# VH-VL binders against Sex-regulated protein janus-B (janB), part 6

Target 1, 140 residues: Sex-regulated protein janus-B (janB), of Drosophila pseudoobscura pseudoobscura (Fruit fly) (p54365)
Amino acid sequence: MKILNCFSLIGQCAKPILRTYTSPAADLLKLPRVDIKEGKLRYLLLSVYIHGETKHARTVVRGWNTDSHDDIYYKNVRAMEKLGLCTKCLGGGKMDNDESARKIKIHGSCKTFGAANHHKTKEILLSSSKYKNFNITVKK
Short names: E, the ipSAE of ESMFold2; O, the ipSAE of OpenDDE; V2, 0.75 times the mean of E and O plus 0.25 times the DockQ between their complexes.

## First folded at step 1 (VH-VL)

Design l04 (framework fv_lutikizumab)
Fold by ESMFold2-Fast, scan of step 1:
Structure l04 (fold): chain C 140 residues (1-140), chain A 121 residues (1-121), chain B 107 residues (1-107)
Amino acid sequence: as target 1 above (140 residues)
Amino acid sequence: EVQLVESGGGVVQPGRSLRLSCSASGFTFSSYGMSWVRQAPGKGLEWVAYISYEGSNKYYPDSVKGRFTISRDNSKNTLFLQMDSLRPEDTGVYFCAKDLSEYDYGSFDYWGQGTPVTVSS
Amino acid sequence: DIQMTQSPSSLSASVGDRVTITCRASQDISNYLTWYQQTPGKAPKLLIYDASNLETGVPSRFSGSGSGTDYTFTISSLQPEDIATYYCQQYDNLPYTFGQGTKLQIT
């Protein structure tokens, strides 16, 4: 992807001519809110929605072992476009996910999109089955 | 043997308060998330409160948010539910329930016998 | 919130019959679904967790299956002691939500 290191509040949408085998509404409904790896991660807080319809947008957390927040963003954009969905980045940061200790530490920012609202990220993680009992700390 | 015993239920007028207790034994209480689940007479099950293993995270459905407070004392193996501003629709049997695993699965493997709460004028 | 809908709300069957109850979630719950049995005047009893795992000590005639939004609970050969109300519950996301229950009667 050649559009790197540009700060933007604009969403990236699926093109209207692309089709899916399921409806975008059904795919949005089935979308996991949390998809993160173990260990020291970069993460993004993302809004996923149907083109022209933000009323039913879902906020999701995505994170893995990578050297670039842009990698997470563009991989998610491509995955969502296959489902007929749009992606808008709400910022990012870093995360230390220690699943054995049931502890997650969230901090930092993303150079491209700025810092996410880490307290909102914590809320989403705690709403998920796997992480709701974890001790989640947000650092300034 | 895992055992959960509720107490503190009773009959109160609308607007009053009650504090329920649940005494736990037979497992490492401090390692598990706990919930309260209620059942109105002749009705189904409704989850009303959750607390994480160390007490740092608490959740409620909108029906009781702001009126009910869940807490725990891990040194005494006891779970509590403080119920304020009680309404007739809060009437039911209140069960405490243990999470299936230390990761707070939200699936309940053990339940207490329940304590009845009646809110009437 | 995730809505859980059970079908049927009540059913009647004979001893030895195969009984099936279904549970539908308003969104994908990734198999985070539990089935409980509640006999009159008692606390619910865990039968099946993670959609298909039988709890220790529960008779093998009980089973669960399904994925995504659609799940089923089956009793392969109904016994008199199985008269109860059965509930499904999702634990994918807070708030935890239960189905309305299925009341099982024996003819």
Scores: ipSAE 0.006, ipTM 0.575, lowest interface PAE 12.0, mean pLDDT 86

Design l05 (framework fv_lutikizumab)
Fold by ESMFold2-Fast, scan of step 1:
Structure l05 (fold): chain C 140 residues (1-140), chain A 121 residues (1-121), chain B 107 residues (1-107)
Amino acid sequence: as target 1 above (140 residues)
Amino acid sequence: EVQLVESGGGVVQPGRSLRLSCSASGFTFSDYDMSWVRQAPGKGLEWVAYISSGGSSTYYPDSVKGRFTISRDNSKNTLFLQMDSLRPEDTGVYFCARVYDEYSYGYLDYWGQGTPVTVSS
Amino acid sequence: DIQMTQSPSSLSASVGDRVTITCRASQDIRNYLTWYQQTPGKAPKLLIYDASNLETGVPSRFSGSGSGTDYTFTISSLQPEDIATYYCQQYDSLPLTFGQGTKLQIT
């Protein structure tokens, strides 16, 4: 069994923040809000924050062609910890990203973390340069 | 088969520089984080550098921070360690190692044979 | 930094003996622990990962156990080829840290 890192569903980090040459605040601001692949994806809505400073949290969307939401979660937790950042999962779902048609369909839930607020995910996607003019639909 | 081969070690005077290389084969190098680990004569293992798979994140312990720089060239399947301002206490065998990171920061699943570095006089 | 303390620093045992080495972390490392074997003049070899999982190709006489801060490595029946130094290492957080090593000698 996989054991959660210091980034728990409760949104707290109990472990020391990893040291890097850049500040956590600077790294948080450089973090892309959207990082998704093309095609039929699993996705997660994640809150990334500095340990002890949840008011500076940044909500990001991550998705790729994988059979497990846990795969997306742990890869992001590892990447964030290297930057001195904590991750809290806000839920997930499925996404069909048809970039040629400029259409994205969001639906479903994540077995481990439950359903994300798909309307919040849509807002984040539309705020990005790449996806701002896509047709994005949300279903239950 | 996975292979890691280090080179570039040698004998140098204090204050000089050395650049170590590690040639990787038998796996997709660009998918793996990499590390350097050293071992002083008759002593234990000490982790000295980490680099992410894409090269954008690095980490060093205080003992080498500001003097050592880890880098990689994914097009050539090669890992580097630039060692500046060398001190006698940097003497040891330097190993490159692959980081396996399915569920965590990763453990070191494959190691090279090591290249000796002696900082003397 | 997470500190790893191995016990004992050295030990001598006879062929066929059960050998136990312990590793204590300064904080809970949640089973993110490896054990390596290093024979003189060679690179370390991974034996155990995730505290208790045996690496492919490693003899079944080697095993690992433990949780939280306390971990154990066992050789159920010591063989002559097992003369080596053994190291634990945590990968719960950076920097990666090793125990000081246990030198195993056979009499």
Scores: ipSAE 0.000, ipTM 0.502, lowest interface PAE 15.9, mean pLDDT 83

Design l06 (framework fv_lutikizumab)
Fold by ESMFold2-Fast, scan of step 1:
Structure l06 (fold): chain C 140 residues (1-140), chain A 122 residues (1-122), chain B 107 residues (1-107)
Amino acid sequence: as target 1 above (140 residues)
Amino acid sequence: EVQLVESGGGVVQPGRSLRLSCSASGFTFSSYAMSWVRQAPGKGLEWVAYISSSGDTIYYPDSVKGRFTISRDNSKNTLFLQMDSLRPEDTGVYFCAREGSYEYDWGYFDLWGQGTPVTVSS
Amino acid sequence: DIQMTQSPSSLSASVGDRVTITCRASQGISSYLTWYQQTPGKAPKLLIYAASTLQSGVPSRFSGSGSGTDYTFTISSLQPEDIATYYCQQYDSYPYTFGQGTKLQIT
């Protein structure tokens, strides 16, 4: 049991993986900032970094139609492991992504990781080409 | 040399306006969100404005909302604070501060200017 | 708005003493907490971010800990140059809020 890995800001680092054509630094730069579904989602704000090089971390938003924030976290950890990257959770919440109306509502918290900085999440969404013109609201 | 330098402070009467500037050097200004933080004489720190790296997102506390306007010119490495309808309660030293880049996962003030004094007095 | 309360508001200690300052948030802030040092007439200097991460170039005698709503700042062995006012600040949500400050004097 590793309750500190579920509740703390301490990340899970990828096992060393041999890659033929790309480096972890190149893979980090290619990561999409935003990967969310449409509808009522649970979401996490995640920091992805190279083991030992937290200064080059990339903050990403991940949100899916799922029953737990833990599901989002561990699926991201597995994806990042394949790229030689570490993942740290910065908290989470809920998101209502209404793409037809171009509206996103962000609120709430995650029982495992606590509340994300929803204003930071809003900034990341607005920086993306798909969501830059959406009406995004943050609620406590 | 990584540096922030404020200017534009002074003494003004209540109801007047002032525009503060903050000149950035030694780092890629366009990659960082910026804030203004003030400090009244003998008192603590108070955050007064935030602007994202692109300038697209701006936040204020209720105490200055509708009176202060933060803006930036990334081509000139300069941050601004336009202060309208000034009140005696706005008196203090105004600091510009760098808040991290999303690429480096920062969200705290790691670089500060030396501050510029603003006095609102009748 | 999240209220940040520091204790004590002031303290006096001798060189070599262990000094502890606490900061309490009115709601959970997920370790999005900083500690700053300010000497009179100067800008604040970042010492600690993310509750426990020491900023580059800051002496190892400074440390931070805590989670949720309760956070602690410690100077393991006080030095004369540590005379200053110390502030905590949360960056979990807007508006960003600071504690009232703790004035540290050496006797």
Scores: ipSAE 0.007, ipTM 0.539, lowest interface PAE 10.1, mean pLDDT 83

Design l07 (framework fv_lutikizumab)
Fold by ESMFold2-Fast, scan of step 1:
Structure l07 (fold): chain C 140 residues (1-140), chain A 123 residues (1-123), chain B 107 residues (1-107)
Amino acid sequence: as target 1 above (140 residues)
Amino acid sequence: EVQLVESGGGVVQPGRSLRLSCSASGFTFSDYYMSWVRQAPGKGLEWVAYISGSSSYTYYPDSVKGRFTISRDNSKNTLFLQMDSLRPEDTGVYFCARDHEYYGSESYYFDYWGQGTPVTVSS
Amino acid sequence: DIQMTQSPSSLSASVGDRVTITCRASQSISNYLTWYQQTPGKAPKLLIYAASSLQSGVPSRFSGSGSGTDYTFTISSLQPEDIATYYCQQSYSTPLTFGQGTKLQIT
């Protein structure tokens, strides 16, 4: 097995690129909390923070139809590094996002990172403008 | 009780179109993802498409993407598969299947299947 | 795409035998594996889901096990009505993919 301490994994951060690193604190505040696709998804609960500063991290939900949870993680790591931000995975699972029915089911775990706190994920989804009126169910 | 009944299969020439239907009964049709799965003569199962309960999400493997379209009419409890630009490789029995999410297991599987409708693409 | 490979492709066994077939995924699928039985001329029937959970109404002689990339399906005491082709399927990633099938014949 590759990763045994899933909850303690911290993503790598690229060295800040000043020409694209105009305001990491402002970029962190503008970062959408929710970025998920429709359908049957893998999802991750991620902590995004400024390199060297973890007290004021922003917790975000990312999910899409992908070959693995690792794809979601590394794609987000690369995107965040371009903004001078670091990513730590808080776990994951599966999500069934039926936007026309306004229903989302959250369940399961991620083999690499373990299960996310699905109730925290539900809280974040409900805090967003798009999903605030959805019927969100955490299973098991 | 749950029933799925397919229709619309037949014999067609390459390049033509067929539309398959699946009539569902015995459950709340709009609550379920639905799939089409096919089986070529003497071969294994191949998933063809799925559609969410609301039709907001569909998915196709590369073998049929751009040629096949899955749709549904929840008011009639009917699932459809529009098959365009048919090829000899599309020959097989086409099954309608209900995608069931197992509560607590974090997995998806097909719990009910129709009898299948045969499609033959030949000259 | 995740490839599913079954072994053996066919086998013959006697009534009362223990029969085992295996399914290997090209990558880890975290127990998102289902087993189906298909009798000639009929639709597939769900037997096992989530690698090891027996579907309601399915005889207890059928069982599943495994993890990661390697999964096993077992019939503890083969019955005449078990003559069929057996398929594994992963639901870990789209596109959903099936194994090629294992044809079980009774001698």
Scores: ipSAE 0.006, ipTM 0.519, lowest interface PAE 15.7, mean pLDDT 83

Design l08 (framework fv_lutikizumab)
Fold by ESMFold2-Fast, scan of step 1:
Structure l08 (fold): chain C 140 residues (1-140), chain A 120 residues (1-120), chain B 107 residues (1-107)
Amino acid sequence: as target 1 above (140 residues)
Amino acid sequence: EVQLVESGGGVVQPGRSLRLSCSASGFTFSSYWMSWVRQAPGKGLEWVAYISSSGSTIYYPDSVKGRFTISRDNSKNTLFLQMDSLRPEDTGVYFCARDEGDFYSAFDIWGQGTPVTVSS
Amino acid sequence: DIQMTQSPSSLSASVGDRVTITCRASQGISNYLTWYQQTPGKAPKLLIYAASTLQSGVPSRFSGSGSGTDYTFTISSLQPEDIATYYCQHYDSYPWTFGQGTKLQIT
């Protein structure tokens, strides 16, 4: 198939093999909503859910100074599978995280699927204790 | 079993090259970011190279940048480290490691290491 | 580069003792910290990542805590097999750096 990066669909996810003593529900609750580096990043908006329980998905933001959204996606998919969790990509973009100035700029798109809902990404960032007082700007 | 096996180490003179290999088995190699970490005799650990699951994103510390090249062949489940212009301070045991972290470094599986000695 | 400093560089303790090792970063690392155990002649073993998350299969006597620049690794009741050198590593920004190591000996 020509699916290289992000999916708009909830992917077909076989039940993952767990490597922890915690339950998938506990792991989902402990999952950080935001995990981004400082600087100019590529980012993905990801839906993480328990196999078979799509209505209780948790949306997370992941950003890294990579040259490919694919690298962010596959690393997260693999990590989530170890916890008994499935991942669906909601799109992505680019982010400039200037933590010293307390400013974040969000724009752009993921190569395969396109732009994440950047306003949803902003909402998630503002809901976190670390970024709640940042000046977050969304551009097309 | 999940396993990483390094090879290619040896004794070389300064200015020479070596190519290290790391053979992976027991897991989906193409899904993991991989790293090389070295350890000089009697010293601590030093990270030397990091490569994304696809191979498109690569990081080095300044100590090896421009001299070392990390690469991978996902079809053969193999990680490589090409080491050029070797210096005595590159002497050490070279480990390959799998990064299981959900975004950043958490090296859960390591090879046993391959020794590299650079001496005149 | 972020410098990681461990203290102490070496310590001796008895079986059953509580052992504490600290790791200090030269700047904030947002809990992007991992602890490894290395026995002589062997590869390192992952014990703890994200400052406080215990790796699957690692005994519960090992724990990690801390935030910002200061982190602590604890063995609640030392066992003979715990004789090793322990390393912290940050992964907040490149380059990733390790502490100098703490050599644990048992008396």
Scores: ipSAE 0.008, ipTM 0.548, lowest interface PAE 11.5, mean pLDDT 84

Design l09 (framework fv_lutikizumab)
Fold by ESMFold2-Fast, scan of step 1:
Structure l09 (fold): chain C 140 residues (1-140), chain A 120 residues (1-120), chain B 107 residues (1-107)
Amino acid sequence: as target 1 above (140 residues)
Amino acid sequence: EVQLVESGGGVVQPGRSLRLSCSASGFTFSDYSMSWVRQAPGKGLEWVAYISSSGSTIYYPDSVKGRFTISRDNSKNTLFLQMDSLRPEDTGVYFCTRGYSDEYAYFDYWGQGTPVTVSS
Amino acid sequence: DIQMTQSPSSLSASVGDRVTITCRASQDISNYLTWYQQTPGKAPKLLIYDASNLETGVPSRFSGSGSGTDYTFTISSLQPEDIATYYCQQYDNLPFTFGQGTKLQIT
């Protein structure tokens, strides 16, 4: 019996179930660093790693228009679990992604996980091909 | 309207314990993070404990780790600080503070403080 | 830990003077900085948050500015009721840390 969408799962690494023939390290390298929607959204800075080791950990940014940061965390845990990967939250905040104006504003925190290092989030966004030329503002 | 009222301070000998309480009113207590901040006589402000709105996230500075425990009862609008193994350098006025709507936010409301004296 | 250093530690000024206090962080705190006023025997009162935003009900003679590691608090025209100790605090990272305070006296 699997517990779905439950707060007791936050901060826990569920035992991964491998559903592919590629190695967990190969699956980790295929993960996009940035996956955010357009508009006003909540975001999390997440560390994704292989169960039982952090040697191949990858820091990713996830942002969606959802009711809570916990929903973003749960959805990511579920997706990573299918690949044999675990998720650790490094904090969160809010983001206003105006893709037509090529402008992103990052601020705030998350009730459950606290504030992410927004400067680190900005670095990751600017390292991506899609957002490298955006005007990205951290609260200053 | 917003009120924070501390109690439980007093005079104790080194090595003993005290439990401070803070009664909150005038706002939805369960929506806010809370902290304790102290001030030694004639000295500046020092943050000593933080607890998130749900109680799931708790932080201490190294000066009190392992000796102090912060907790909250959202059903009673009350914040607590359990202080064990008290030292003379723990002497000061202890303020209950409210963080604004954001975790790690600034302290927008402060109680009047409760004095704690640790001496022989 | 992020260290907050205020300058000066104390100052004396006359009513009507412009008073400036500075606060320097040991690393970039992204404007996550507050200024508090504490009158003797009372709890601190929030004056400014997010480095430059005036708290509701606080007189407009108080202002804040700065970015990165260097921040400034200004009283444009000092009043007698402004006799107090002023503290800066960062909330960018835990542990929350305060400056040592600036004691303001009026002559």
Scores: ipSAE 0.000, ipTM 0.507, lowest interface PAE 16.4, mean pLDDT 83

Design l10 (framework fv_lutikizumab; at its last look DockQ between E and O 0.10; V2 from the best seeds 0.00; counts 0 for: pae E 13.8 > 2, placed apart)
Fold by OpenDDE, look of step 2:
Structure l10 (fold): chain C 140 residues (1-140), chain A 123 residues (1-123), chain B 107 residues (1-107)
Amino acid sequence: as target 1 above (140 residues)
Amino acid sequence: EVQLVESGGGVVQPGRSLRLSCSASGFTFSSYEMSWVRQAPGKGLEWVAYISSSGSTIYYPDSVKGRFTISRDNSKNTLFLQMDSLRPEDTGVYFCARAPYDYLTGEYYFDYWGQGTPVTVSS
Amino acid sequence: DIQMTQSPSSLSASVGDRVTITCRASQSISSYLTWYQQTPGKAPKLLIYAASSLQSGVPSRFSGSGSGTDYTFTISSLQPEDIATYYCQQSYDTPYTFGQGTKLQIT
């Protein structure tokens, strides 16, 4: 009598991954104000907000080594949409970020979105723990 | 109600110093950027200084750079303008203005103004 | 520095008239334009920000439009209390600069 050990496949009840639906408000508060790379960058100044709650909008800087400002915009829009957040571009430009020299130059404009307020960009960078001691210059 | 009250204006000789104060009330002063704007007699408006909410960012026009110093005491809800090496062309009414940043448009604007304090620089 | 040129420097109009003031920047200012009203012996008052956004409590007869370098301020129906000097101001770059002003009078 071969005892067929019926291995009861204990159905692993996939615990519903409680996607901790972080409230869009909590995600907006946790959103990094500065995400820039080293080198010669294109950058955008973005307003990020909750739909219908524009009073709590946050301005963020995004500076990447890319050939298009549009790539920065669309990647950020898609990332913010996943968080239930809206994005508005406030303009852009170029940034030369030398982390070794602790020097940043902000200049230029975006063809599609216009020029950002480069002084606001500088202020946001200096408010960050990483760039607070950098020599940041704005070129006209 | 938002109120801004300037003080410290007066008559001074060229090369002297003057310190203006602006007392703020009716809002969270430490949360707002502030500016000074001046108006020469019978002339237009001229921006003089900007200071961020924390005081970490300051801007001046070349006309006053190296002579004027904007500062703030957030614990006292007070904005200051130290004016050194005063010149006759510095004569005018000095306005304290709240200069909030609009997070949706990306601009600064002056939404509330004090009554102004007169400064006269004459020999 | 960005130069702001207002036109006209002075204007006289009748009560009920449509009044138009223009402001031209020496370069594009990306709608970082504010309009102020200053009555004689008073501080300036904010009317319009972001080229076209009406400040809360400002009458709807005031409006602004424009983009790039060229901006327009309009009073749709002039009232007696609108006697003032009007200023445009750019906040695109430092130094922040004002137009020379437009003195509005009623005939």
Scores: ipSAE 0.575, ipTM 0.839, lowest interface PAE 0.7, mean pLDDT 92
Fold by ESMFold2, look of step 2:
Structure l10 (fold): chain C 140 residues (1-140), chain A 123 residues (1-123), chain B 107 residues (1-107)
Amino acid sequence: as target 1 above (140 residues)
Amino acid sequence: EVQLVESGGGVVQPGRSLRLSCSASGFTFSSYEMSWVRQAPGKGLEWVAYISSSGSTIYYPDSVKGRFTISRDNSKNTLFLQMDSLRPEDTGVYFCARAPYDYLTGEYYFDYWGQGTPVTVSS
Amino acid sequence: DIQMTQSPSSLSASVGDRVTITCRASQSISSYLTWYQQTPGKAPKLLIYAASSLQSGVPSRFSGSGSGTDYTFTISSLQPEDIATYYCQQSYDTPYTFGQGTKLQIT
């Protein structure tokens, strides 16, 4: 945990151990921009990139029904590192994702990583096929 | 001022080879992804090769895969396209194209293009 | 491969007209959609990226909209210098495919 927190505070991922089966760029291009659960969840806005190529980052939304933003971060860092990708957290918050009503409410912040740009999160959700027709609101 | 200048085009017989070059200036070449895009006479645009800023990732469409090789020399600010086993359908103008520098969007489109170099493959 | 279909293939309009060009993708491309202008004998020029974002230095009469599979490019008041062929391009997945182009002529 301490090691991962120190990497996050440094603001740059160390070069991951290279996988032998696929290229990191191919995996980055296939990475879902949105992966969130239904219900009341915490979320992070993450920048995912190839080590040393930060201009070629993908900004993604990841949300999980947990009481710990750190759990969301560690899960995603481990998954991305298996793909040869680096992850930087851009902040977090909370969502109430009511998929039956096609409604999402975005608010709050993350103590560890700060508040995400919730308006950016909303635009990413609306660009996705699953959430493009949702009523998405941002609260202070 | 961003500039991309292609060279190396010409008229060749089918089955022969050509090597295209693109000289870059006015920006930090080693920080940008690059592509080659071609246009047949009177026709639309077709992407033909992509290379990442470090050179670690390369893609081709099926139409040229195995015949074309993209490469770059970041110390000389130069992009290359080696075209082998040329066919008449490879005839067109070949453009060097730069992807944008945008950390937050991750989008892959071409914000600057060279003037192009013509390639004609005919018997 | 993602197929990009532009409509119409050619278009005639008068100075001052509102011009609309449509681009449809064979699958959702999540607003990874770009519009280029190509005047005869010249390289393509970027006009609009991310479906609706205007490139720096491009006149405000150009605009883009749409999402998912359906995208629209608009010139609000056609000018003589806008005579060109216009291309859409998806940047969602390789190969990065282009529409067939729309040739715009002035009456």
Scores: ipSAE 0.006, ipTM 0.492, lowest interface PAE 12.9, mean pLDDT 83
Fold by ESMFold2-Fast, scan of step 1:
Structure l10 (fold): chain C 140 residues (1-140), chain A 123 residues (1-123), chain B 107 residues (1-107)
Amino acid sequence: as target 1 above (140 residues)
Amino acid sequence: EVQLVESGGGVVQPGRSLRLSCSASGFTFSSYEMSWVRQAPGKGLEWVAYISSSGSTIYYPDSVKGRFTISRDNSKNTLFLQMDSLRPEDTGVYFCARAPYDYLTGEYYFDYWGQGTPVTVSS
Amino acid sequence: DIQMTQSPSSLSASVGDRVTITCRASQSISSYLTWYQQTPGKAPKLLIYAASSLQSGVPSRFSGSGSGTDYTFTISSLQPEDIATYYCQQSYDTPYTFGQGTKLQIT
């Protein structure tokens, strides 16, 4: 029942056929905007939206200690699909999350999706309760 | 309809200050990122300041850092630019611009602009 | 800072002509490129964003293409109302920088 076009690197998401017992709008609002690990990690900036309703799209940051940006992307797509949501990757990069020092460094790019808008990533992190007082830098 | 109206421009001597205002209407101001962009007489566009929707994230180019301060009052739908230690090279028309974040492209772009307010720093 | 260079600085063309303007970034900007139109005495108007996406309400004769460092803006059939200065702008990194502009004139 999966819509394979949602997993294409350049394809558009077709309508999801998997649904939760809550509305997609409620599921979208419940999503944590930031979900990142500590340490040196790869990250993606992702747009999550309801099929056909891009005006309700939400941008989320996902960063994990992994050797592949693709791992982050596909894991998120699978999680979103079961909630009736579509995912669009907006690019990625690398992040050094030193929580003990309250410092985050954002830089680089994703070979598959290109560089994210690191300034948007910084804005999202600063909007979160956990990272609002961190010193966040973007390398040019 | 979306409207942005600038005010506060004028003629000042070098070293003086001016405060520009931008009154926004026709959209939910608190949901949009905003910028100031200037244009010197007969010259091109130069970005001056950016502020996020909540006001928590602010960026400036090096040419104005430490002299200009962008701020916003979401309760009054108003954007401000405080310009201190003005120099002749700050002369130009100052535009208030809405800078929405496009959730599908990850890009900021200036979709609506005010008509601009002239600032002349007389040498 | 990322430098944006437009070519040509000025261009003369006739109504109905195909017009192309190019924009080169000093480094890859991953298609974070926008095109604006400015008529004398007026504010700029958004035409193209994300290198190739046409803004709602903008005539289909305007188009954009490119990737990496090299981008092109095209007017497929020039109309009198298209006489203006055109600017490219990168939003890949701060400071956001504009090209110097291309002044389009009719002959």
Scores: ipSAE 0.265, ipTM 0.774, lowest interface PAE 4.0, mean pLDDT 88
ESMFold2 (binder alone), look of step 2: mean pLDDT 91; pTM 0.916
ESMFold2, look of step 5: ipSAE 0.005; ipTM 0.484
ESMFold2 (binder alone), look of step 5: mean pLDDT 91; pTM 0.919
OpenDDE, look of step 5: ipSAE 0.325; ipTM 0.787

